# VHH binders against Decaprenyl-diphosphate synthase subunit 2 (dlp1): the designs that were tried, part 14

Target 1, 294 residues: Decaprenyl-diphosphate synthase subunit 2 (dlp1), of Schizosaccharomyces pombe (o13851)
Amino acid sequence: MSFPFASLLKRPSAISSLLSLKKPGSWSSILLKAVGVLSRDSRWHSDLLKMLTEEMDSLNGQINTWTDNNPLLDEITKPYRKSSTRFFHPLLVLLMSRASVNGDPPSQQLFQRYKQLARVTELIHAANIIHINIGEEQSNEQIKLATLVGDYLLGKASVDLAHLENNAITEIMASVIANLVEGHFGSRQNGSVGLSNERTILLQSAFMPAKACLCASILNNSSQYINDACFNYGKFLGLSLQLAHKPVSPDAQVLQKNNDILKTYVENAKSSLSVFPDIEAKQALMEIANSVSK
Key: E = the ipSAE of ESMFold2; O = the ipSAE of OpenDDE; V2 = 0.75 times the mean of E and O plus 0.25 times the DockQ between their complexes.

## First folded at step 6 (VHH)

Design e1 (framework vhh_7b18_3; at its last look DockQ between E and O 0.13; V2 from the best seeds 0.00; counts 0 for: pae E 16.6 > 2, placed apart)
Fold by OpenDDE, look of step 7:
Structure e1 (fold): chain B 294 residues (1-294), chain A 121 residues (1-121)
Amino acid sequence: as target 1 above (294 residues)
Amino acid sequence: QVQLVETGGGLVQPGGSLRLSCAASGFTFDYYAMGWARQVPGKGLEWVSYIYSGGDTEYQDSVKGRFTISRDNAKSTVYLQMNSLKPEDTAVYYCARSLEWSTYGHQFDYWGQGTQVTVSS
């Protein structure tokens, strides 16, 4: 079964239908709107959708071939396919790459590097989702398959990183993989509540978007000042998303505290964008941040 | 794999000095800011100091003038010279790595196992 996204993206009408079916202001709607912002530049829109769908389809096809169309593949990929953050990181990369451009429009080569980085982020994300959703209730076969598929995606991401020919970016994004795994283990440790929790949240939710945004900026040879802004936006956005997706506490005090923290994160994300010119990409990023607080 | 190994902790009298070392491996050391944080039992993690790849340093107010952070890129090591130690400095000290790409100083992505520093008469 082809990743449902490929079929949806091939049909402009399907994208429209997805937009129409979702409540205005939904996370998905906001992401789609953001994609639309990029689409005003024909290079960004068409290439993003094509790149993401083709890559994932290709990978899915390869895995299906290796597994003889094992139906378990659908099961292990389901958490990813249903994830609200699917293609989110690539979108951030592309928006940030545009927002952080200083001077002339990017060359075709640089544009390809943006896409490649975007793809890398999605592969890492997909792998992570597949791996973290492995549970004790799963069959040994399913566990094995999920492990292998995730590993394969990470392998592919690694190859793509190498092709960027940027050791700094490679190291940073490789560290994201490690961070995600470490974060997974941190969630299981009953250890000291304070350091452990903050660290865990950063590792699980913040470093990926932060480092992804940073790498986008690095590709543009941006100043440290811009790099910082990109990193911080991603970081606070990731923190915001993590907090927003937490179950609502029945404790009013806890709820209020969380809301206050969320507000702070969102504001920090938005404030990080102050360094960018007032362009559509910035506005899209701003809207994404604002949508988390709703 | 990123590894940070702290050494140099121990028991010292008030007014004494210790020098902590953190040996780093598994990453390009010069791409990252390095720092120290400390944790008192029952309290949260507190940043102490960090040093950027370029050599710029920052300190928590409570340790300014007493602590000095430095780094040796050739050895992939970060140091914390602690002078005029006080009982309040008693804590587990952690070496930590932060991306040089962000000056939002307190975002460490890797930590060592920590070294115990005890200041007591």
Scores: ipSAE 0.025, ipTM 0.462, lowest interface PAE 4.1, mean pLDDT 83
Fold by ESMFold2, look of step 7:
Structure e1 (fold): chain B 294 residues (1-294), chain A 121 residues (1-121)
Amino acid sequence: as target 1 above (294 residues)
Amino acid sequence: QVQLVETGGGLVQPGGSLRLSCAASGFTFDYYAMGWARQVPGKGLEWVSYIYSGGDTEYQDSVKGRFTISRDNAKSTVYLQMNSLKPEDTAVYYCARSLEWSTYGHQFDYWGQGTQVTVSS
């Protein structure tokens, strides 16, 4: 046995190596692999690459400015800047926005709204990573600043949500913030209710990508049938990524069980895409799901 | 207009069973999580059970193994089968809706009128 299944998933899932702060063009290569062989030079392909590069450069620029001017801010933002899941949700939003459209590419106004939603998802993700990495070894000043930086990012997400001018999306994205907080503490401090492991995983890992994909579909004014498919894709993809990022168990029975569950999550994510027409964005979403199981 | 109407409450002796029903209208039932909460006289509300739109369920520890939540999407109805009832289960039981894709399922946005369950000898 040359590679455990979980180790193969880490290797084929090269997303973490592409989230380097200094390598914005790395997403271009993943996008090329994800959109398939036959449309290397298509206008959609070029537009998506340009948009992802611009959003990544903008966010990286802000973080680099902060880290250059404040050593403590450099310390407290490091967990996000080195996260293996950085920019994953923006990619999902942009691909799902295109895949859930039945017809020609969206207008420039609608495409700009996709970009705003993508930024919201990453700001929430960044805030969550900074907040959950507050530990006992931190000074009171570090804890206070990490809390404030995360809150600042949530404030910026709120401004971007306001610019979308869509109450349903605002409600859904705000609920993601609540999901992440509940999952982090896991209501066990509440004497009445403790969270199950499954509920905690949903709150921390599945609802963010699920609701991000759902909101992309809502921007397209999709039916509830399509909305449900988008939500389910994101949910099962998030579950699969959480399982793939677990430390590898040396117990063969646990390893086999986890591999079987991972396969089921990946297949469920891919099955959710059957409602979409066969276009390059759908094929990219399929490749992302396949990359988790490789 | 969202409406939730509970039925099936009543008086039952300890160890007995009841089945609560909640008829839903005014929204697309299939897309929402549903749940039950209860209000013990003189106390606050507490969460009892939750069922996701996909059918997965959650229970508070004090009712797990005794209560079963289920849903019939064709009838827009959620049920709570309550077995091995104890006097401490005496409460007004409320059916409630949660927007699963916008909330974490123990936060309810619409509530029914409630149905009384009384467990006494």
Scores: ipSAE 0.000, ipTM 0.120, lowest interface PAE 16.6, mean pLDDT 73
Fold by ESMFold2-Fast, scan of step 6:
Structure e1 (fold): chain B 294 residues (1-294), chain A 121 residues (1-121)
Amino acid sequence: as target 1 above (294 residues)
Amino acid sequence: QVQLVETGGGLVQPGGSLRLSCAASGFTFDYYAMGWARQVPGKGLEWVSYIYSGGDTEYQDSVKGRFTISRDNAKSTVYLQMNSLKPEDTAVYYCARSLEWSTYGHQFDYWGQGTQVTVSS
């Protein structure tokens, strides 16, 4: 028994699957607060998610005109549709935009630019999930379709970036695409050749949320000091989530070290927010970080 | 505001050693990757070594095995231990804070004033 998609997206419980953490009750509280902060603008709604699903449905419709009952698009998008990280970056962009404006309400134009940046981050994230899930076991037709779907989403992100008319944001978000690709290959079994372990983790897990938060701050014409704080929040949050979702080490000493590092990353993310006043957006960002260490 | 102050430069004979120190202030030191770059007379800036916030290190090929970068987060200090120095290592050495959001190599947003290293027989 399903309700309309738009109604489900407005429910806090629908968003609680975002990060698939061990303590679901903690996420319900955080998501309720985050939704409350965003909904007070009376302009936050599911348009971004609706637009992404409409783009996916349109592409699937085109393919279905060529074949009788084509499940390929559904199979190609399944890793993204089932991902716990869907809408994570848009949420960070919107909350950070509220925090870095020092509590001032945005103009209608600035609010539209926030939503456009949020959309860019989700398009890049969706493309990355689709591309990295291309495997050796897939058919040539599936590989081709996954490649083209990802390219389509990146093309849409590029158009949205052009419309933001901010060269710094365009360069930074384009670099996220490069980071994700480089990080994916940095973990390959290449003997002594390759990236350091720390560099690989930063590229795979930290730089996207870091750069998303940074771009929200840049869009607000914030100082470099505030830009650095936003970047560091996203970076340490990304690093903490990567550690929290790793399989538990059978080595007790390694497990202890990882738990200590995780606590440090969470604390660094929270401390990065000290530059902001204690408004609801900052409190929501603090609670997101706290949820990782619980 | 952000300050990086280098010390430890000087005159040394080929095959000798020097240790450079960089005292950082005005930011949360342990959040940032740090690096060393050098300017050889008549050339542009050349990256030498890089240390990530978690301690992983990278080196330019010409200094691998001879130079060691390290950091002391409690003292907000980064070090460059230089061994087996060669005349071509003669340069002004700069401590720098990493611009981590750059995807294009090792980029830096803040630089120290530099310290002279001269390797001469």
Scores: ipSAE 0.683, ipTM 0.869, lowest interface PAE 1.3, mean pLDDT 79
ESMFold2 (binder alone), look of step 7: mean pLDDT 85; pTM 0.862

Design e2 (framework vhh_7b18_3)
Fold by ESMFold2-Fast, scan of step 6:
Structure e2 (fold): chain B 294 residues (1-294), chain A 121 residues (1-121)
Amino acid sequence: as target 1 above (294 residues)
Amino acid sequence: QVQLVETGGGLVQPGGSLRLSCAASGFTFDYYAMGWARQVPGKGLEWVSYIYSGGDTEYQDSVKGRFTISRDNAKSTVYLQMNSLKPEDTAVYYCAREYSILTGKYHLDYWGQGTQVTVSS
């Protein structure tokens, strides 16, 4: 046969492969429900996965060329490839962009800007995962390679930010990079519970989704009121996810307290959406928040 | 053009063993992680095993301890050694290349015809 049968089983998007591998109750299951809502506008789903997949393949080729086919590349990217948080921020950007546009379909140019912002968030996230997983147990060669790969991804994010031609978004996303680095060092120096612990959690888990949602709103030239709502949705969603994935306490009172706080974060995220019309994008954002607290 | 050719399937008794081979061509084999997935009759496609370009491996829980994935970069070939086979392992087995280093085992490209494995007396 000139055409292999297995090629007919080739998946058109990364999400279709994730569907086959997901386990019930995982974060990927929550993301897939949100993607299901967006499936009514198949261009958002297919364009996002096509853009990310094609860009990642291009980056693979470039990285492989300048590293002279370094076999350690697999090992240093493994933490990101295994991460259940892949595509989380791009999905929030796309849903929030749609929710904050007052129901009108975006122009082709505005839609491309949404996808560029989504790509920026994933590049920053990938670079962060690669960098924070550098450990003393790795060889000097692995450490150098991981550092350079992460830096390369951040360089690509910087170029995409420049092409968005929005100084506010550039400053906000640059601050996300700073927040992630500060949060990493904060967790390494924290020996006590209190404001420093709260700040570390905000830096590591809340500000990235908060600022991603904020920037999506800014692309739509939204009011400050809407911008604040977008930031708060992402902030409380990030806090709820961090708490939901925290190791279970053996103390029943601490467990109850954490469950109550989790429900409060979820309700705050949902309340932040009250400013949006009741369209499918808002419903998807509501479902993402609801899925965390159960 | 990317090409993957799966061989080594057949009929085997429960508790038996088979070794599957996948001959790859049309790309820089050493660069890509490779995997095996299977399609069980009446069910969907299920990921089985994955091997990174550096040789590190991962397995689906149902095959851990029974299956071993390996690769020979000089021959551009990936293997799946299947031991202690069970009737539920009956499926068409497909060799797959990772689509992208960043998506890994969660997004695989299938290029071959697959090879049938039947576990039955």
Scores: ipSAE 0.000, ipTM 0.167, lowest interface PAE 13.4, mean pLDDT 75

Design e5 (from o2 with E102T E106R Q112H; framework vhh_ozoralizumab_d1)
Fold by ESMFold2-Fast, scan of step 6:
Structure e5 (fold): chain B 294 residues (1-294), chain A 126 residues (1-126)
Amino acid sequence: as target 1 above (294 residues)
Amino acid sequence: EVQLVESGGGLVQPGGSLRLSCAASGFTFSSYAMYWVRQAPGKGLEWVSEISGSGGSTKYPDSVKGRFTISRDNAKNTLYLQMNSLRPEDTAVYYCAKGSPTDLWRYLNTGHMDVRGQGTLVTVSS
């Protein structure tokens, strides 16, 4: 359940214990280190994951009230609650925001805008997971509930984007929704004539982290060159994660080619960070990329 | 095939001036932002200047602002960098770089890859 999990996230010792069960270099270990970087600056909070979890649980509570505590709500939200990618895009937004400031700490007002953008990325991500997990095996009631819940989360993201008052970010994040839908169609054998496998992977896995990183840079009023670097970091990180989570091929030649491509994506992500100052946030982003190939 | 060919580098005394050129081919030049970036010996890449596809907007880091001017001739597919009041720390290989599309929708939906030329060496010494 999301609520009991939210309670665990309110306890730093419980989070640390859960993450310590995973070996060094595991995804969760690297994410914990990245959260630690953010918490060392008094304007950043290690409680971001707690804050976002509480907000998501509050939304779930509102939906429960509207559906008269429909028992199907837990089932349709389960794919999101069990996802290893929960809060990943928020973390990238905050780390990228810190790294791209060129050594100058962000103002409190700017930091609040980072939090707002981070929430938008998580709402879109949650809606996507709920929608793409709608299947023929589900009841008509489950399908309808999942559709409406996802739509509601997208509505909340749209309101948050309106309050951020940045037309470029609104357009970029709206395009993420379109990319995710197009990518879903691209993965279907009978319905996606005209989309290459490469294009489908970009749409499903690369453009969301790419555009999240880009939007963080835009909030900093960065140069277009730095915007491009942020986009490329997120793009190559997304591509590398997609490859790393593929089932291991029994064909040694295919396995070697995939490992070589993975290393190239990781190096491209890392090289995209060369324009940033050598501070803890940059080091955290470098370590996130390195952890994918290890 | 995208090609970028830089020229105009050389040896110049402190306080001197140089004008760099970049001849672009293989893409619709006016539809893309363009950049100048540099790499000093033993150091990483440093962004030097940017210009929008139309030429209507330019941006510079404080290290070169007021000394360097980026411009473009879209009819000739050529990018320029006018460098004035040169300092020893401006010594670097200067690269012309193809930027993002000016159409935001195209930028967001086609992806973007960093493409640079071979570079031209600028040495500021007496």
Scores: ipSAE 0.413, ipTM 0.739, lowest interface PAE 2.7, mean pLDDT 79

Design e6 (framework vhh_7z1x_3)
Fold by ESMFold2-Fast, scan of step 6:
Formats: C-alpha cells, structure tokens, sequence
Structure e6 (fold): chain B 294 residues (1-294), chain A 126 residues (1-126)
C-alpha cells in the first residue's frame, strides 16, 4: 500500500510528525491503512491525528536517546526497533479512547492521560521484546545489559501507571506483564508444556491488545458493557493478527479452515464495535480489523 | 492450607439440569474471585464462568451464556454453578478455581487462576 502523503499534506503539522517516525521496515501496512482512513475522512479532526503522531514521535525519541553513545544498546534494542508491532498498542489505546467517550469532549488533562496509558503499553511491549530476545549466544555483558534495559522500561511504565492514579488500570497492566511471561514459557520448543496451544496464543497475542483497549475505556469511565466491547475488540484483533502472520499451510484444506477461523475473528472484532457511534475513530478501528483478513 | 472441593456431578439426560457446588477452605473466600472451568475427554481446559468476591459481577463464556448461572454464598464459603439445558458436548470434568483478589477479576482471571480443585465428572447421555 502507498503512503497517503498527498491527503496528509492538507494538515502539515500532523504529517511532519508522522514522517519523522517512518523508517524502512518500522511501519506496518495496517498502521498505514489506519492513517489513510483518518486522512481521507471529510469530518477530519486534526486533534486525534496530532495526538497519535506526537505520542509515537515521543516514544521513538526515547529509544533513540539511549542508542546515541552505546553500540551495545543499539544491538539490544534492535529487535524492538525492527518489530512490526511497534506502536500498535498506542494506536489502539488512542483510537479506543476517542471511540469510547461518554459524550463529553476530552479535556486537556484527559488527553494527557490517554497519552500516558499509550506510553505504558509501548514500554511494556518494548521490555517484553528485549527480554524474550535474550539468547545464550550473547556475551555475559550483553545479557546483563538487555536484562537491565528491560527492567528500566518496566520501571518507567510503573511510574507512568502511578501518575495515572487509577488502581484498576494499574492492576490490569501489571497482569499483562504476567500474561506475557507465562505465554513465553508455553511457546518454548523444548521448555514448559503445561499450557495448551490456544492458551499460549491468548497469553502472548490476545490479552495485551484486549487489556490496552479495556484500559482506554476505563479512563473514560465507560459502562461495563462498553468495557467488555473494548476488551473483545482487542482480544479478537490480537487473535486474528496472530493467525494472519502464521506460516501458510501447504495443505489446501488446512489453509481453508484457517481462513474461516480468521474471518470469524475479524467479524467478532468488528461486531464488538457496534456499541460505538459511527465516528472517525470507530471507522479507523473497523478498517484495522478489515485489513487483517486481506 | 487452601482446599477446593467440587460436588454435584453425575449422569444426566440431554436437556436436563445439574447444580455444582465448590466448598472452599483455608483462605478468606469473600476476598477472592472464583471461576468454573471444564475439561472434556481428550481436550484442553475451557474457562466457563467467573464471579467477583462480592458476587456483584459475573462473566460467562459464549458456549454457556444463557444456560449456566454462577453464584456464591460467602457465609458458607461455597461457589455454585447452575447448569440448564445440558447437551452431550457439556460432558466433562468440572473444576472450580481460585482467582485474583482484585475487583477487576473478570479481566484479570482470564489466565490468572491460582488453586484448582480435584474436579467433578458431568456426563450428559441418554
């Protein structure tokens, strides 16, 4: 898919920030499609795109400052910097925060809380990628440094969670860290086999986007019905992305069954959004789900 | 020591009903969310339902929603699962499981269960 430069140039402040984040291999087609939907909407509100691009630029800047004077930090952060899931959870948080509002326009303080939550999700994600990429082929110094960098990012996430002053969000985000660790054990080739394949997939791929979307609705003091819808959107989106990125089966019958399951997950994610009004943010979330099955 | 004991299983005909009980001991029952999960022959574990410590919030898997009802009696340290409109594919060993002490149990206990009972067999057959 082509980057939608022409449409975004009608809003120069937003496009300049997005372009500063673009690196070869750092942007997914899904992210670019979401940006395309937002930029083409005739009811465009530059506030949302500016929040997305500014927060993503801030997160990218934090990683860049760590690599300036240390080649080992560059190597250690490389798996994260090359990840196709980079900024995926912040995007979901910011879009879901806008979609799940209770009718009042967000205050400046609420906008800041959205950005803080988005940052928390990316810090946890970055820490996880760095930790799971620690291997025995690395030097003792590299292993120690990677461990400390991941711990540092989790420490920063803890500070941001404290600043949100929301016990529910703190509990949920802490549980994401546990989910990711437990899922890692279940996926090991020669390690722990105590978890089913389905459970391992839920822990590694579904619960983080599910809980990120849930926390966004909690920030808006949404009803339990809306909270459940947000959780389900993220859950089914995560499951669909995991299945879509699975190696293609050489068996035509298996491939057809996997395509049927993928279609079901995508439709479940889209159906979860039926509780939201047809605003720009909902349209972007719908398009993200649609793009997974194509 | 934490213990969970399930009772109430047995043989039932399709369309029938059963009520499962789980008696808890060794911890402050009302402070913890509780869950029901099952395992069918040759299959993995399936989460069915959860209930908050106060009983104010409940959640259900799509496969049992509208047919099963979870409840608790904190004075008796007992968890219940009322199962209606039972089908042959409901045949499984049913377990109760101790969950998170947090008020957000329905999201946190999606993978965060600490202690499991020994299970009770439910067989739905004509």
Amino acid sequence: as target 1 above (294 residues)
Amino acid sequence: QVQLVETGGGLVQPGGSLRLSCTASGFTFSSYAMNWVRQAPGKGLEWLSGISGSGGSTSYADSVKGRFTISRDNAKNTLYLQMNSLQPDDTAVYFCAKGSPQDLWKYLNTGQMDVWGQGTQVTVSS
Scores: ipSAE 0.099, ipTM 0.473, lowest interface PAE 4.2, mean pLDDT 75

## First folded at step 8 (VHH; framework vhh_7b18_3)

Design g1 (from c23 with E98F; at its last look DockQ between E and O 0.07; V2 from the best seeds 0.00; counts 0 for: pae E 16.4 > 2, placed apart)
Fold by OpenDDE, look of step 8:
Structure g1 (fold): chain B 294 residues (1-294), chain A 120 residues (1-120)
Amino acid sequence: as target 1 above (294 residues)
Amino acid sequence: QVQLVETGGGLVQPGGSLRLSCAASGFTFDYYAMGWARQVPGKGLEWVSYIYFGGDTEYQDSVKGRFTISRDNAKSTVYLQMNSLKPEDTAVYYCARFPYKSGTEYMDVWGQGTQVTVSS
């Protein structure tokens, strides 16, 4: 099932209709809302939307190539294909790239770098989803294939990173891969030597969007102040998303506590955006943050 | 491989001094703020100090005036000079990388930690 997103991006009017069909608060709904904001009539938004669409098409094409003739690959990629977080990170990167730009419009070369960064984030995400969904119940063959596919995606990400010709960004995004792996192992360690819950959450869910947003800002040669804001937005957004996806506790006190924490994270994410001018990209980021709050 | 290795911990009497060192490898040291956190058994991780790549420093209030953080980029090493140590400073001290800001919520790499015990 081709993610309807690609077709939707071509028809902004269809976005509203799709939004009505999606469960409120779902990631799909969040993404659609964000895309809707991007679809507003500006050259910048059009370019960003186009880039997102191209990335979606590219990744979908790759996945289809794998799955068309191989049922095992279909199963291995299914967790990613069915994930509600598909293309979320690229969207963030593009929005943040727009929000954090200072001065003259970006050159075509810079747009290409945005696109590359966006792609890198999605490739890493895809790889991570595939890797973390490997279970003990899977066959050795499935495990092997999942590992290989994930590694392949990471390899592609690495190539794209290299093409950015920015060592800082390369290192930062490479570190995301390490963070995700560490987070995964930390969650499996039962006992006194395990990662703290906070650390685990940061590694699994917060650092990726944080560092991705940061890198978007770095591409723009933004000030440290702006870089920090971008990082913080991503961090708190990641924390918010992780918390929002947790099962609801039957304990009312725990539920209230979690809601309060979530509210705090969302507010912190939003407050991080205060450094940006009031433009559509900022509004989109604001809406994304707001959509995570129940 | 990104690695942080702490050294310099030990047992010291109240009022004594220790100097912690952290050797970093596997990443461009100059791109990151480096710092220290500490954890008392049964308690959460507490931020102690961090130093930006530009040399600016931050300290938790509890250690201000007593601890001094420094870095040697050529050696990819961060230091924590701890003076006037108190029993309350007893903890496992972790060297950590801070991608841009201070606080435990910004740490993305930890060392194995070094035990600091302040006891008469």
Scores: ipSAE 0.024, ipTM 0.433, lowest interface PAE 4.9, mean pLDDT 83
Fold by ESMFold2, look of step 8:
Structure g1 (fold): chain B 294 residues (1-294), chain A 120 residues (1-120)
Amino acid sequence: as target 1 above (294 residues)
Amino acid sequence: QVQLVETGGGLVQPGGSLRLSCAASGFTFDYYAMGWARQVPGKGLEWVSYIYFGGDTEYQDSVKGRFTISRDNAKSTVYLQMNSLKPEDTAVYYCARFPYKSGTEYMDVWGQGTQVTVSS
């Protein structure tokens, strides 16, 4: 379920009330803590959510115009529009950039690059969801439309990457697209050389949050030690999210093994944060990891 | 400072066994997938086995059932138990780490290798 985040930000008294009601692991509690961390400069967090909302509305409107309001557009975009993790990667980027900063507020130029990186992650995510939900039961028209819409979003992400003007980040984030494609083909085909279940999950679920967190720390010119920690947090968080969304197994032994593995991934994500100072950004990242297992 | 050091190679007769070890240092071992590759005389470099951070393993078809990869996270060490060795297993064996920055299936850190020779 989506959370009415923008409405919450417009009502400061409502925010204050929700902050005093902090349910452990609830998505609303996590968003409130993240907003609190980011609100030291409210232009930044308010602008990000507003920018992303406006951009997605604009892209949807443009596509409707190009397709002459094709009724299939709602169906092909529904998996993304109904995703409970919309804007999750952008939030992760901003929290990680706050956790890995050297103490001084970032320049406006650096902050704009954080926002551009966040935007790239969401565009890639949206495109991937639309593409992976293409199935055999869809008409040829649906398949073509879903392919083109996802490709348009990836093209938009590529432009945003170019505007970051950072070759290392461009290469890392562009490789996420390759990871997602490789993972998708590996999971759908039983070829003579098949990917392991673990490798497929890594490609489809872990590299995107891992590389998003890594790039956030690269923007801050962090040490290799910090960069590795950011990458590992995102990797284990992504693995834990994928495992937590698996259908419940009727086999008790399989269920127990999956729960043990999930706990390990969550603890490894949290352990990766030990390199950061004890500030609210770190605590928010810890609570995000904890919420996955609940 | 990232380093991989292989040990355990040597001369064995066909049908014999060897256990290779790879000691890792300079990175957080627990979080990385590890693997073995070999340089076979008359052929190029080929992969042998991988072990992922979740415990899943993969093997080249020619070694399935004879080789077993394992890891000891407490000692930052990966092992390759090689049983029922054949002359065609003669190679320099390399330990390698799977890169954290790429989606390609290549390994970015390699050891210096250890020679395994199977002959009578």
Scores: ipSAE 0.000, ipTM 0.207, lowest interface PAE 16.4, mean pLDDT 75
ESMFold2 (binder alone), look of step 8: mean pLDDT 84; pTM 0.854

